# VHH binders against MYG1 protein YER156C, part 15

Target 1, 338 residues: MYG1 protein YER156C, of Saccharomyces cerevisiae (p40093)
Amino acid sequence: MNSVKRVKLNSKMSKQICTHSGSFHADESLAVYMLRLLPEFKDAKLVRSRNPKDWEASDILVDVGAQYDGVKFFDHHQRGFFETFNEKYKTKLSSAGLIFKHYGRDIIKTILNNKVSSSDLDLLYDKVYKQFVEALDANDNGISKYTIPKDSNLEPNFRDNAISIPGIISGMNPNWNEDTSDESFDRCFARASEFIGGVFVTLVRGYGQSWLPAKALVAQAIDERMDVDKSGKIIVLPQFCPWKEHLYELEREKNIEKQIEFVLFTDSSGAWRVSTVPINSTSFQFRRGLPEPLRGLRDEELSTKSGVPGCIFIHAAGFIGGAKSKEAVYELAKMSLA
Short names: E, the ipSAE of ESMFold2; O, the ipSAE of OpenDDE; V2, 0.75 times the mean of E and O plus 0.25 times the DockQ between their complexes.

## First folded at step 5 (VHH; framework vhh_8h63_2)

Design m2b (from m2 with D31S S53R; at its last look DockQ between E and O 0.08; V2 from the best seeds 0.00; counts 0 for: pae E 18.0 > 2, placed apart)
Fold by ESMFold2, look of step 5:
Structure m2b (fold): chain B 338 residues (1-338), chain A 122 residues (1-122)
Amino acid sequence: as target 1 above (338 residues)
Amino acid sequence: ELQLVESGGGLVQAGGSLTVSCAASGFTFSSYYMGWSRQAPGKERELVAGITRGGSTYYADTVKGRFTISRDNAKNTLYLQMNSLKPEDTAMYYCAKGDWYHRGSEYTFDYWGQGTQVTVSG
């Protein structure tokens, strides 16, 4: 059909990003995506080339050029390159890590539509590197996930590369028996960059829009704990949120480490939960469990045995329970303190 | 080696029709948006028609309803059908290659052919 829009010619104003030609990997795929989030590079031309003339013509180079200057060149392959994210990290940066180190705050701010304070931005910058970008840096630089003892006879129980992000990106390259022209590699690169970029953006939004706001809820719940119970061991959240990591950090900041033993909250259905507190964020052990004689019981049997009306369940392992009312879950937590 | 070779230009009477074509080589034609620009004597180069990978078309107001851009991805060929030609359409017509990526209604072209002359007598 005949739909037409007028469009201005704009070739003079476009920036140029360069990375290497041929087979591509996760780090430059993400690096290019991250650059494209910046206003300066939003509509940048991508050149995938090993020709120095293309490098000279480019405004920024990632994963190619054997240099790092923090302005134009962001390669990590050269000998003597030892840059890390900051002094807290031993992992050598890849090109993705270099771009995130230099532009990560602007990238996060853009993803969150500038709705983030400077202090929150610092927290997210550290969080996103630790939880996502560091692993890409490590993978690209061949850094082992574990330090394996000398002469150990460790063998893997199964193969998992095809379900990892680096493995998925590697599989997006043209197969040897398909079109392997430079144009084919460029098409496949564009798809790979969009894929890893989508994963990255989703993660950043999750931390910025869900994880970070939960800290304030946990802080308030801690501040109000003496009104909940004079022991100070029980807190109430107004709703479920990702509370565990924040709880441990806030306890440390407030000099009350390991004091909170139960967290009460509503689930999405409006029912109430009583959760124990794990020893740390990755442990299945808890500071104090729900009463052993009640574990695995449900509904009327649980309510009768506990003497608490309106109980729904206590998990067999004793780490969580549920009831119809706030008062009921409070009583389950209270009797656990005895 | 990337090449864009225009052909089909020539002398035509006002009110007549002409088709120019562009043979492309050295890149995956179907993966890029393409366009036609022109430069009349003493004028700046202007984009007259464009076509995206997905087949969406653009036309400058000065050629709307008279020109039709199309592409044949199997033959790596870009076409411009020009009808109801006017003396003002006299120009060198250039085939243009865009990037593998563009955003919305903004087009950036970074490679141009040698051009084919279209002269409309009146």
Scores: ipSAE 0.000, ipTM 0.133, lowest interface PAE 18.0, mean pLDDT 85
Fold by OpenDDE, look of step 5:
Structure m2b (fold): chain B 338 residues (1-338), chain A 122 residues (1-122)
Amino acid sequence: as target 1 above (338 residues)
Amino acid sequence: ELQLVESGGGLVQAGGSLTVSCAASGFTFSSYYMGWSRQAPGKERELVAGITRGGSTYYADTVKGRFTISRDNAKNTLYLQMNSLKPEDTAMYYCAKGDWYHRGSEYTFDYWGQGTQVTVSG
């Protein structure tokens, strides 16, 4: 039994984070991880305790202490707590949301190695909350994803809690018939925190390093759209990127809403794509489809029938096609505009 | 499977320098405190140096000012640069994995490698 040696490191300047002991959830797991991403808390001690003495000795409390002050206390269990992320959100915050609200920009900056502008940081700050943290807050506070009318017969076809991040974290707790010592819970908590933290970091990196850079490409494509086609309804991206959300937003910003109907870009194989633009971000309906007579056709048949050489395919539903050249997909788009 | 594999040990003359390395696998290296322990013949294993996730370091009094612990998270590797070596530094050096979790001011090591032998001749 290799004797676990406890060593005291020069303790004098390290911060201490405190959360509650016992069973843990996704919110405080993420909260602790997020804090530890920050330089100030990178080497912070973690204490899981319900003892007020430990609270007093700690620099910051998450999900324990029954107080919220935005400085030391970041709990949401107390009566009279109604804090939300901002005026745009109605979801009551959990410990994850509270920490993100106050430190989220710095957290994002840290994850992205400070390679983000202030304006972009604000965009990412909102995006990350909306796409990730809010759901955790909702889950922890027992807020349903849907508002279901009382007279609704809607029932879930299946259960998905076990495959959700909160469900997974819950399952990482010690079982009742296993070692339920504080030490066991602490070990499990560390693992859970690492797990959810990994997911979170990956998500933030995706937004910062993939999603966000696409905005500039889409903006440029929009600015050049008249050079592509005098109608202004076709844009060309230098490569595939997540363009949809950016397109809608940029159209609004530029007061050209719903004008763009086709997006041309190269895929990973080097072939060109002609994509329709959905009516909205959640719709399968497009603003304008590819020609109905050509839908479902491929290769030579498509090329012959369309009169466009080098065609590869048009999807049967008409929302996307491909060809070997930029010119070819342009012609397909143009045909669709006629 | 968690593994710590030490390397770089050998025979060195007093006053010399040596760097030992530890390749870590089977766990998220960057998330844990790491350290070096050593065991001399007839003596108990002792902590030599520790390093936190953020890079804070601890040294035993016997090696302070002579040894430097460092880590490369991208390579999952722990290092111990040993300068001004003395015969009393002769020992088996073990890479140690610490805990992700701190209880107060204490951290624990829970896993050690097989060790690399460092011998300093007088």
Scores: ipSAE 0.069, ipTM 0.588, lowest interface PAE 3.6, mean pLDDT 92
ESMFold2 (binder alone), look of step 5: mean pLDDT 82; pTM 0.823

## First folded at step 7 (VHH; framework vhh_8h63_2)

Design p1 (from m2b with H102V E106T T108Y; at its last look DockQ between E and O 0.01; V2 from the best seeds 0.00; counts 0 for: pae E 24.6 > 2, placed apart)
Fold by OpenDDE, look of step 7:
Structure p1 (fold): chain B 338 residues (1-338), chain A 122 residues (1-122)
Amino acid sequence: as target 1 above (338 residues)
Amino acid sequence: ELQLVESGGGLVQAGGSLTVSCAASGFTFSSYYMGWSRQAPGKERELVAGITRGGSTYYADTVKGRFTISRDNAKNTLYLQMNSLKPEDTAMYYCAKGDWYVRGSTYYFDYWGQGTQVTVSG
C-alpha cells in the first residue's frame, strides 16, 4: 500500500493549474498535460477542485469555472460558448482544444525541442489539431464523427468506445466499488493525464519528425519530375515516406492538381517500388493503374511478360509494384502511361 | 511496477560526506517531483529535500546549506549529496515520489523506497 505522506512546502512562486474534481475525461487530462509541457507551467501545481476559492487562487483553469477568456479561464461548459479552433473548423472546443488553440504552437515547439521553423510550426499546429485534438473536442462535446440522416438505418457493426482514448481514460476512473476519495481520483487523473499525454507527444513527434520531413522530399521530387519523365507524371522519391497527403497539397499549391500518376521510391529492403496515386486520400482507386495484364504476376513471369528485367511483383489490384531497379519501375510506370 | 531503490548509505564520521542515490522505475520519472525523507529511531519521518520537475529545490532548515538534492532524468535517478554530516543526521533515508496534485499548500508523496541507512558517528 503506497503510503501517502503529506509535506508542507513553502509557497513556491510556481503556477497553479486548476481543473474540476471527481470523474475526469480525456480533454482536461490532455489539457493539463499540455500545459505542463510548457516552461511556464512545468512545475505548476495541480488542483482538482470545484471550489471557487481554489479557482481564485489558481493561475489557469481548465474545464472548470464556466468561463473562457484565453488567459485564465479555459472552460467550455458555460452558456453561449461557441469557440472553435478557427474559421475552418466547426467543432466546438473542449478544454483540450482551448489550451491547444492558445498554447499549441509553443507546445509543439517544446516537444520538438524548438527544431521547427515558423512556417512548419503553423503547418504542424493545424495538423495536430485536425488529426488529434479535434476528435477529443468532438468527443467531449458529444459531436459525432458522421452526419447521419435521421431516417438512416445505419448501425455500427461493433463498438469501439472502449478502445478509444476517451474510452480508455474513462475506464481509468475509480470504480464505484473502489476507493472513490478525492485522493483516489487525483491519482487516477494523474495516470490518465500521463497516458494521453504520452500518446499526444508521440503523435506530435511523428508529425514533426516523420511526416513533416517528407514534405520536403515530395516537393523536391515534384520539382524534378520533368527530369524524370517529360510527361511530368512520374516522380521519384529517394526512399519511402508518407508522400500522399503532401503530394495532394503540393499539387494544389503548384496548380498541378492530378497531374502526377506514379511515385517511384525505394522501400526498406532496398527494392524499388512503383506506386499509383489514389484519386483522393480516402480512395483505393488510383489515377492510373499499372497494366492490367501484369497485375498479380511476379518475378520471372512478370519480367518476361512485361519485357522489363528484374521485376518483383505487381499487385493484383494494380495499385503498386516492385522491381530490383529504378529503371525497371520507371519502365513499368512508363508503360502504364502508354 | 513502480520501484524506488535507494543506495549509498553507510557509516560516516561527523563532518564527513555521503551521497545517496535512488533508482526509479515503473513510472515516468521526469514527470514527477521527487524527494528525500528521513526517519530516525523514535522520531517521525521528516522531509529532507525536494526537487520539482523543473529542478527547483527545497530543503529542510536542518540540512539547508549542507545537503544537495539533484536528479538525472536520463538515468531515472535521484541524488542526495550530504556534506558536513552530523550525528543528528543519522536516520533511514527514503526516496519519495511526488504526486501530480496539490491540496492547498500541501504536497504529497505517494510512494517510498525501502530506504538506505545513514549513520553518522560522533
Scores: ipSAE 0.022, ipTM 0.482, lowest interface PAE 4.8, mean pLDDT 91
Fold by ESMFold2, look of step 7:
Structure p1 (fold): chain B 338 residues (1-338), chain A 122 residues (1-122)
Amino acid sequence: as target 1 above (338 residues)
Amino acid sequence: ELQLVESGGGLVQAGGSLTVSCAASGFTFSSYYMGWSRQAPGKERELVAGITRGGSTYYADTVKGRFTISRDNAKNTLYLQMNSLKPEDTAMYYCAKGDWYVRGSTYYFDYWGQGTQVTVSG
């Protein structure tokens, strides 16, 4: 007789995430939110506990457990922990950085509804770490943004902790004169996690839906630059986009570093702009400025003195100007090359 | 990680003195006001003393003249000197971290420690 022997197995219905109990910080608040974005952990139970039995019962631990193995344990407080995001970074990871390092690509892909290529995902992964997660890691590990000499008399002109993300999260803990039960801390944690998670998601969407698509526009503008002007120093964007960082990267990729000096584009009103190119992403110096005698002039005076009809302005510092037509901004850029 | 660790609690006779301390880590201690709260068995937690980053102090009426709060920014340590102790001072004493400044003479705290027990025998 052909009998079927069926073995019934019970399976765990939902995953369990664990972090520490008590006062919470931005680090684990973001880490928990990021995990819950993943399909594997979307329905996960959260346990906030310092009890090792709860740690053993959990599928993943963040900011607790004094271990890092890249699978279950994602703490950063233990001796001998010096992990960074990759060789390009010196900042020691916090638990948020650890989760982002291991799951960040999947997290970004989920936020963007899988509408991102593998190569674009690599760019976003680094961009989001650099622009957001690294600072959280630094804050949690007590890393100063600047090196300040110990004997200096430098004092801040104002205080900004209350408007920083770590400061806001700290303020979401229960007050001493309110209910300070574990239940209250857990309730306040949920609100804090949702807050920082919303900030994070908005930032990821901005890079994926605005910053990243701009690369293609800049690349095309560079490829067409000889049709704009034979010098190859002027590019035209069909519309404004965040072009600066992409320009520097594309120049390196195309072996034309420092060649582009002016970028022409339309603003939101349909008027045209001529922008200089900064020497680097953090400089107020430009590769080539708009003509010094024209800086600070506007409208009819500018049009008359430049000989270019339809000018609107040239900034006093000479880094940008505007005109009513593409032809006008081209002429302003062209005369700057002379 | 932000951490406040209280120590120095214990059993003391009425009329005696005791100093409790709080070791702080994980934040720039000198940039924040700090405080001490306490909770006696069966009672609500109450603010006992506070100190701004510039050294200005606050005391609850029940301890004014007997307790002294101080801070050592070089050691990241908060202190509470308790003199002329009474049995009603028996409580768990908690170190607390506030924001950068005091608002309208009201202290707001965003983190506190696990506490140290002070017991005053009558």
Scores: ipSAE 0.000, ipTM 0.101, lowest interface PAE 24.6, mean pLDDT 85
ESMFold2 (binder alone), look of step 7: mean pLDDT 82; pTM 0.824

Design p2 (at its last look DockQ between E and O 0.01; V2 from the best seeds 0.00; counts 0 for: pae E 23.3 > 2, placed apart)
Fold by OpenDDE, look of step 7:
Structure p2 (fold): chain B 338 residues (1-338), chain A 123 residues (1-123)
Amino acid sequence: as target 1 above (338 residues)
Amino acid sequence: ELQLVESGGGLVQAGGSLTVSCAASGFTFSSYYMGWSRQAPGKERELVAGITRGGSTYYADTVKGRFTISRDNAKNTLYLQMNSLKPEDTAMYYCAKGTYETGSRVWTYFDYWGQGTQVTVSG
């Protein structure tokens, strides 16, 4: 097994981070926050400047300097910049993506107090980029979420920029008719960095402490599926957990793709749920729906019509239902398989 | 089996030029950060130059303006063009494969090294 070897480049006792002055955006706000999570930069001074002398005096530059070298310069505005997260992604990196690409594993380890295995760390590293950082990179680089044909006249039905993280951070800049001194921008930047950093840390903790642990529950449920129903199409979770993505992945790993059609679990109230399985992670279509004649019904009406006591509801769209007992939701699932 | 095989080293006079090459095999070359390190007798191994998947480059201050790192993904080959060589450049030069893009400005992470090629610059 080839051991990872480290080559030391330079050691400085005092660290300084530099970004550009003036108006700020979400990418460098997060980049600075991420760096400061690391022991190396925990006490680093931040300088917001467009002066090359300040660049020279700094240890690391984010979103300024028109250079990328993976050591000191982490900018993406220069000509000839084509860096992406990895071969699976086409989105050009912003300063957030650049910092995450290089430091993301250590950042995740730090956030999770080093309570993560190497394999899990790699999984989380990709997951966090895919679910959070890529969108910021895209936004900063002006990349659209959708590919629209040139001849398309598609128009948005509404505006959502103001409720987006980049939009919120944009609004945190000083107004033109307010104090627009460098000091004012610096104060506002600090607030913006803390804001997006808080969101980021919460997200990483969610994936590390909630999402990831759910994998084992889903795996066990899959292993026990034949004891639940001989068809193997129904699994039972001991409680609600984020199961969907894990289910798809585990089905692939176990070579049982598209076999499971219903997931049973208890919700926070103690009631039981019967959930369909979407055909994919972005689809509203399910592999198999709950019975169409029962969709939209509730309580006694549902129980009577279905012949299953203790039913609570079946959603009108047919993708989820609930009942007071495990047996009841199982029967609803079974009815759907018939 | 993963292999990095360096070539092109030799004796050169001060002010001269030399190109060393690294032939990579046993892994997806285009997917990894690659680098050149060197080690002189009695000194620690140091990173000389690095190149990302996308072709962005890093150079140690001691070689900036004189050395050029490049890669040919189609040939699975890494290059280091060395110009204006100095006696201080005398070292064993190693080709290195990165595990991923470096996670620190202080450290570069590599998981595999070649056997090296000797470069000697006479004063």
Scores: ipSAE 0.135, ipTM 0.620, lowest interface PAE 1.9, mean pLDDT 91
Fold by ESMFold2, look of step 7:
Structure p2 (fold): chain B 338 residues (1-338), chain A 123 residues (1-123)
Amino acid sequence: as target 1 above (338 residues)
Amino acid sequence: ELQLVESGGGLVQAGGSLTVSCAASGFTFSSYYMGWSRQAPGKERELVAGITRGGSTYYADTVKGRFTISRDNAKNTLYLQMNSLKPEDTAMYYCAKGTYETGSRVWTYFDYWGQGTQVTVSG
């Protein structure tokens, strides 16, 4: 085939995203980033404006325009706006939450390079909203983490805004004694959007590529537990993974709640660990501890007193121990059952 | 569209009282730290008073005990009651919206200002 030179006049070369000018916050910073993860908005122009002419010229608007239609307008400031993520949530959406509600599955698929099943996608969609986006919605709408009774005299013990994502983003705005032109705000917005976007992508990848695959490993370890020990109370993970949250969920699903007491796995160095199981995800108490006389002992003393060669340690509180071999950690767990 | 519209300014004799108000729209008023600033001729703009979403207040030393900031979240309105007015209180008074407010911290920077209302104190 030969080449021919063409001159085409296009009225619109790429999509345009609009949000408000001036000071910016976490919700529109993330909303814009999320939109740019989508193929059709990947190369979109961003206009930060309060001028209706710019709104008319835009394909999608976030956090501006005082409307929500689920297609072009994604603002949450108007009277009569009460949208939540779904019936399981009471938190009113911000513009970030609106974009995630409508496009969150596509956003997650894009971040994971379409390597996710439909059922896994549903799980991640709910997980990411619950763990990250809901808090941004709540923060932007002034919802406290705790319901505080009116007329209470509660005082915080310390200030924490500077270490929160919304506080960090707010601090990325130009200060009053710096350049406060529209150009400066736009430049600072770009930095803020990249910052919160990086946090968001890292979190989604962690859930999709690390946390979620671990469920299958834990499920398999549970299914094989009778081959490990006839009590059914000890499982062996084929490799280290984030197992705790999945263990509780899988026990419920398999109708064996609270039965697993020890989890054996290798650490990153290849040494073996025996971990107890906390009573629940927030407890410092465990279902069954490692033997009290052995707690706090290390190396030769531990191996001698336990009668198990190759021990490395048992934590003073008894919630975890280590040894050089799988057999050794199994014996430590086994004697704890006696 | 975000708007802050001040009203209630005017000419007042020294020792008198005046209330200025600010009607807010286009944002969730109840979620933000709000404040009043002022600018006298030839002077830089200064923060006069601020109020958190929960009602905790800040006052510049020059107005403490004389000025009271308050808010009515149901009416999206911010108020500044000014008593015992002095000639040095003569200024354009601006309603200001803070950048963000959470329950544990008050943000000290303002990102939007109204057009202002003139307060002139004779005598």
Scores: ipSAE 0.000, ipTM 0.100, lowest interface PAE 23.3, mean pLDDT 84
ESMFold2 (binder alone), look of step 7: mean pLDDT 83; pTM 0.840

Design q1 (from m2 with D31K S56K E106T; at its last look DockQ between E and O 0.01; V2 from the best seeds 0.00; counts 0 for: pae E 21.2 > 2, placed apart)
Fold by OpenDDE, look of step 7:
Structure q1 (fold): chain B 338 residues (1-338), chain A 122 residues (1-122)
Amino acid sequence: as target 1 above (338 residues)
Amino acid sequence: ELQLVESGGGLVQAGGSLTVSCAASGFTFSKYYMGWSRQAPGKERELVAGITSGGKTYYADTVKGRFTISRDNAKNTLYLQMNSLKPEDTAMYYCAKGDWYHRGSTYTFDYWGQGTQVTVSG
């Protein structure tokens, strides 16, 4: 009588996520999506409820329950809530920020298929918050993007809420004159969560797979800058990549701040570009511009006037130009340094 | 920039002692609870010990009575004294920064160091 050891398949009971019922916003939509990216919550049931019994039965609560404990309760509506991402940020967290704060590294790792170092993960963790999640937190908490003086009569020239992610999510709620049943809201919420989640994943992939790898290219270009030009003011990238932020950071790290004035690279067409370097990441001013007499010129006229064969254009504002060869854009940069 | 740098790991015989340290920078160290976690190969990361800003300490059951967590706020340094080490204690040990909120023995962390390897031989 072969005692079939019933391997008790410990049926790993699926986890349950709870958020509030009714109208939904961008923060809990993203929070739920983010949680479901994690292995622990991948198959989690979602309950949208304001009933404490449902809260008790759930494993994790987002944007409901009026508590924050970093384990089960992730709400921000309670009195005395002042949590921020870290000391560098003043923006109060919403449910999105709370979930990201606690699980963001794992979320990023999951999105990037664990192909990220610990150091890079920390960089991405901060970058993703700064560039995406903070804005959602701010929006949900009614925090303005700008500090406006009390006496300012500043009025917006236009409205942009409807084209913002929070505005779009708001519009995904059932209308008052439509089916406003709980089931209808749940269906709409699912769609909203998928929408904002898709945007989020795309953004994280962009930073992890595009932005981050560019750092090494910029670093190498900086290291080779003296071989390009003895002044050290010109760097050459093998191709276009997001170089600006990396350049500023690397200059700081290497104690060569504000030294580089031109960046040369090939664009997607195979043509070469000569780009100026902005004074800072938010400035329209450049450290050094392309020659003023050549600005706005194109093709043969530009080539003739500059004495550089194969020129394509110099922007009228003088911040960027192009030519058919590396040598040509180098000469344009060099002309700008004289 | 926030940094946690662990040190002091190494090879030690069973029954031996070892102290690991964590140098913290880029935040107000004295305001936050801190902790140690460890991860053995093929196992999940687990909490080892925590210490509040006020100096209250908490330990996992597996290390209670053997390990001591402490902090020097003036030096921005976290310590873990490990006594009576066992082969089961072999793991990468990570220093962790707590967030604003903690409840007794329940700790949440928002930043981790790179870790220091502790190996206990039989």
Scores: ipSAE 0.000, ipTM 0.190, lowest interface PAE 17.1, mean pLDDT 90
Fold by ESMFold2, look of step 7:
Structure q1 (fold): chain B 338 residues (1-338), chain A 122 residues (1-122)
Amino acid sequence: as target 1 above (338 residues)
Amino acid sequence: ELQLVESGGGLVQAGGSLTVSCAASGFTFSKYYMGWSRQAPGKERELVAGITSGGKTYYADTVKGRFTISRDNAKNTLYLQMNSLKPEDTAMYYCAKGDWYHRGSTYTFDYWGQGTQVTVSG
């Protein structure tokens, strides 16, 4: 018989988080980690228990207790539960999604050391849910990535569970032929929570410290585009940054959708790139390609045929090229407009 | 108050049969993977059989074809029908509760009952 974990009964200064005992999944592993990022819960004791006395003693419960009240209970298994992140999402929340819905802004703010404006925080909150947390909610609730007709006989070309986050977390549980005490499960849970938490924090920092600041660079490049070329179809970024998603959004905001056709920037080595713009973020088609006769050519052959000194390459598909100077990539873009 | 209470163990002649059962309470039985494990004196606990919430079954090679696991979700009861019993089946048999639903090929159990002794003579 496994022993029930005992709650701490004599200190009200320390908060206590509870989740279920036994086998664990990505849902509660992330939920617990996210809570511990908050100042309120950073020193909280974790109790993994299915004993109602432990629930009563806890300040917050995730993935256990069969209730959701938005304050103490954050379970999603009860009948009639159909909460989503907001009206634009159909994915039912898991306990991780519930914690992120209620505390996600505070969690992100903490990860970024309070170096984020309120409007930026709203953007990151939506971005992190869409790019990371929604998939965990879907996985935990058994929601298919695709709507598949009932009578289809679709089979995957390969199996990928072992390289997915939920599959990795599942594999972190004690094996049936190992120590399966509550203490063993708790140790394995701690490793799993740390693993998924590290992935989550890295992603949040990337969006907050890299992706989000790039919006201002793209906005400036758009504002200066008439100085680059009177067509207004070529922009120059002062340095490489993640520009694509921001470009589409800024075009919409500025009522210039589909106007920008080429983006020029340097890579980290100082060489220059000329990139086409896809028709949308998920398409392999681009608004305007680099010149077809030049696609696939490199170095001296490309420079000679284009008449542009210092070319490095144009990819065979025509979506990007490179050259040694800003002037060279500008000429490649300019001739593509003709 | 999660509880798993085994019953039905006893002394059986080699070649005979025996059914052990497990009464479950304190959790939504119908939603969990369940199983039987056993431990003979001086040996490690081993998985004998498992059954998913939907009724798919799994057996250790040493008992396959002789043992049948089943569940009655309406009565919160797990069963193990043991036929063609051998002296090496002598062990304490434990009812085990697993995950919300079965994931992967590894069968993980996180709670066990007190066990019921099965002794096979002759």
Scores: ipSAE 0.000, ipTM 0.124, lowest interface PAE 21.2, mean pLDDT 86
ESMFold2 (binder alone), look of step 7: mean pLDDT 83; pTM 0.829

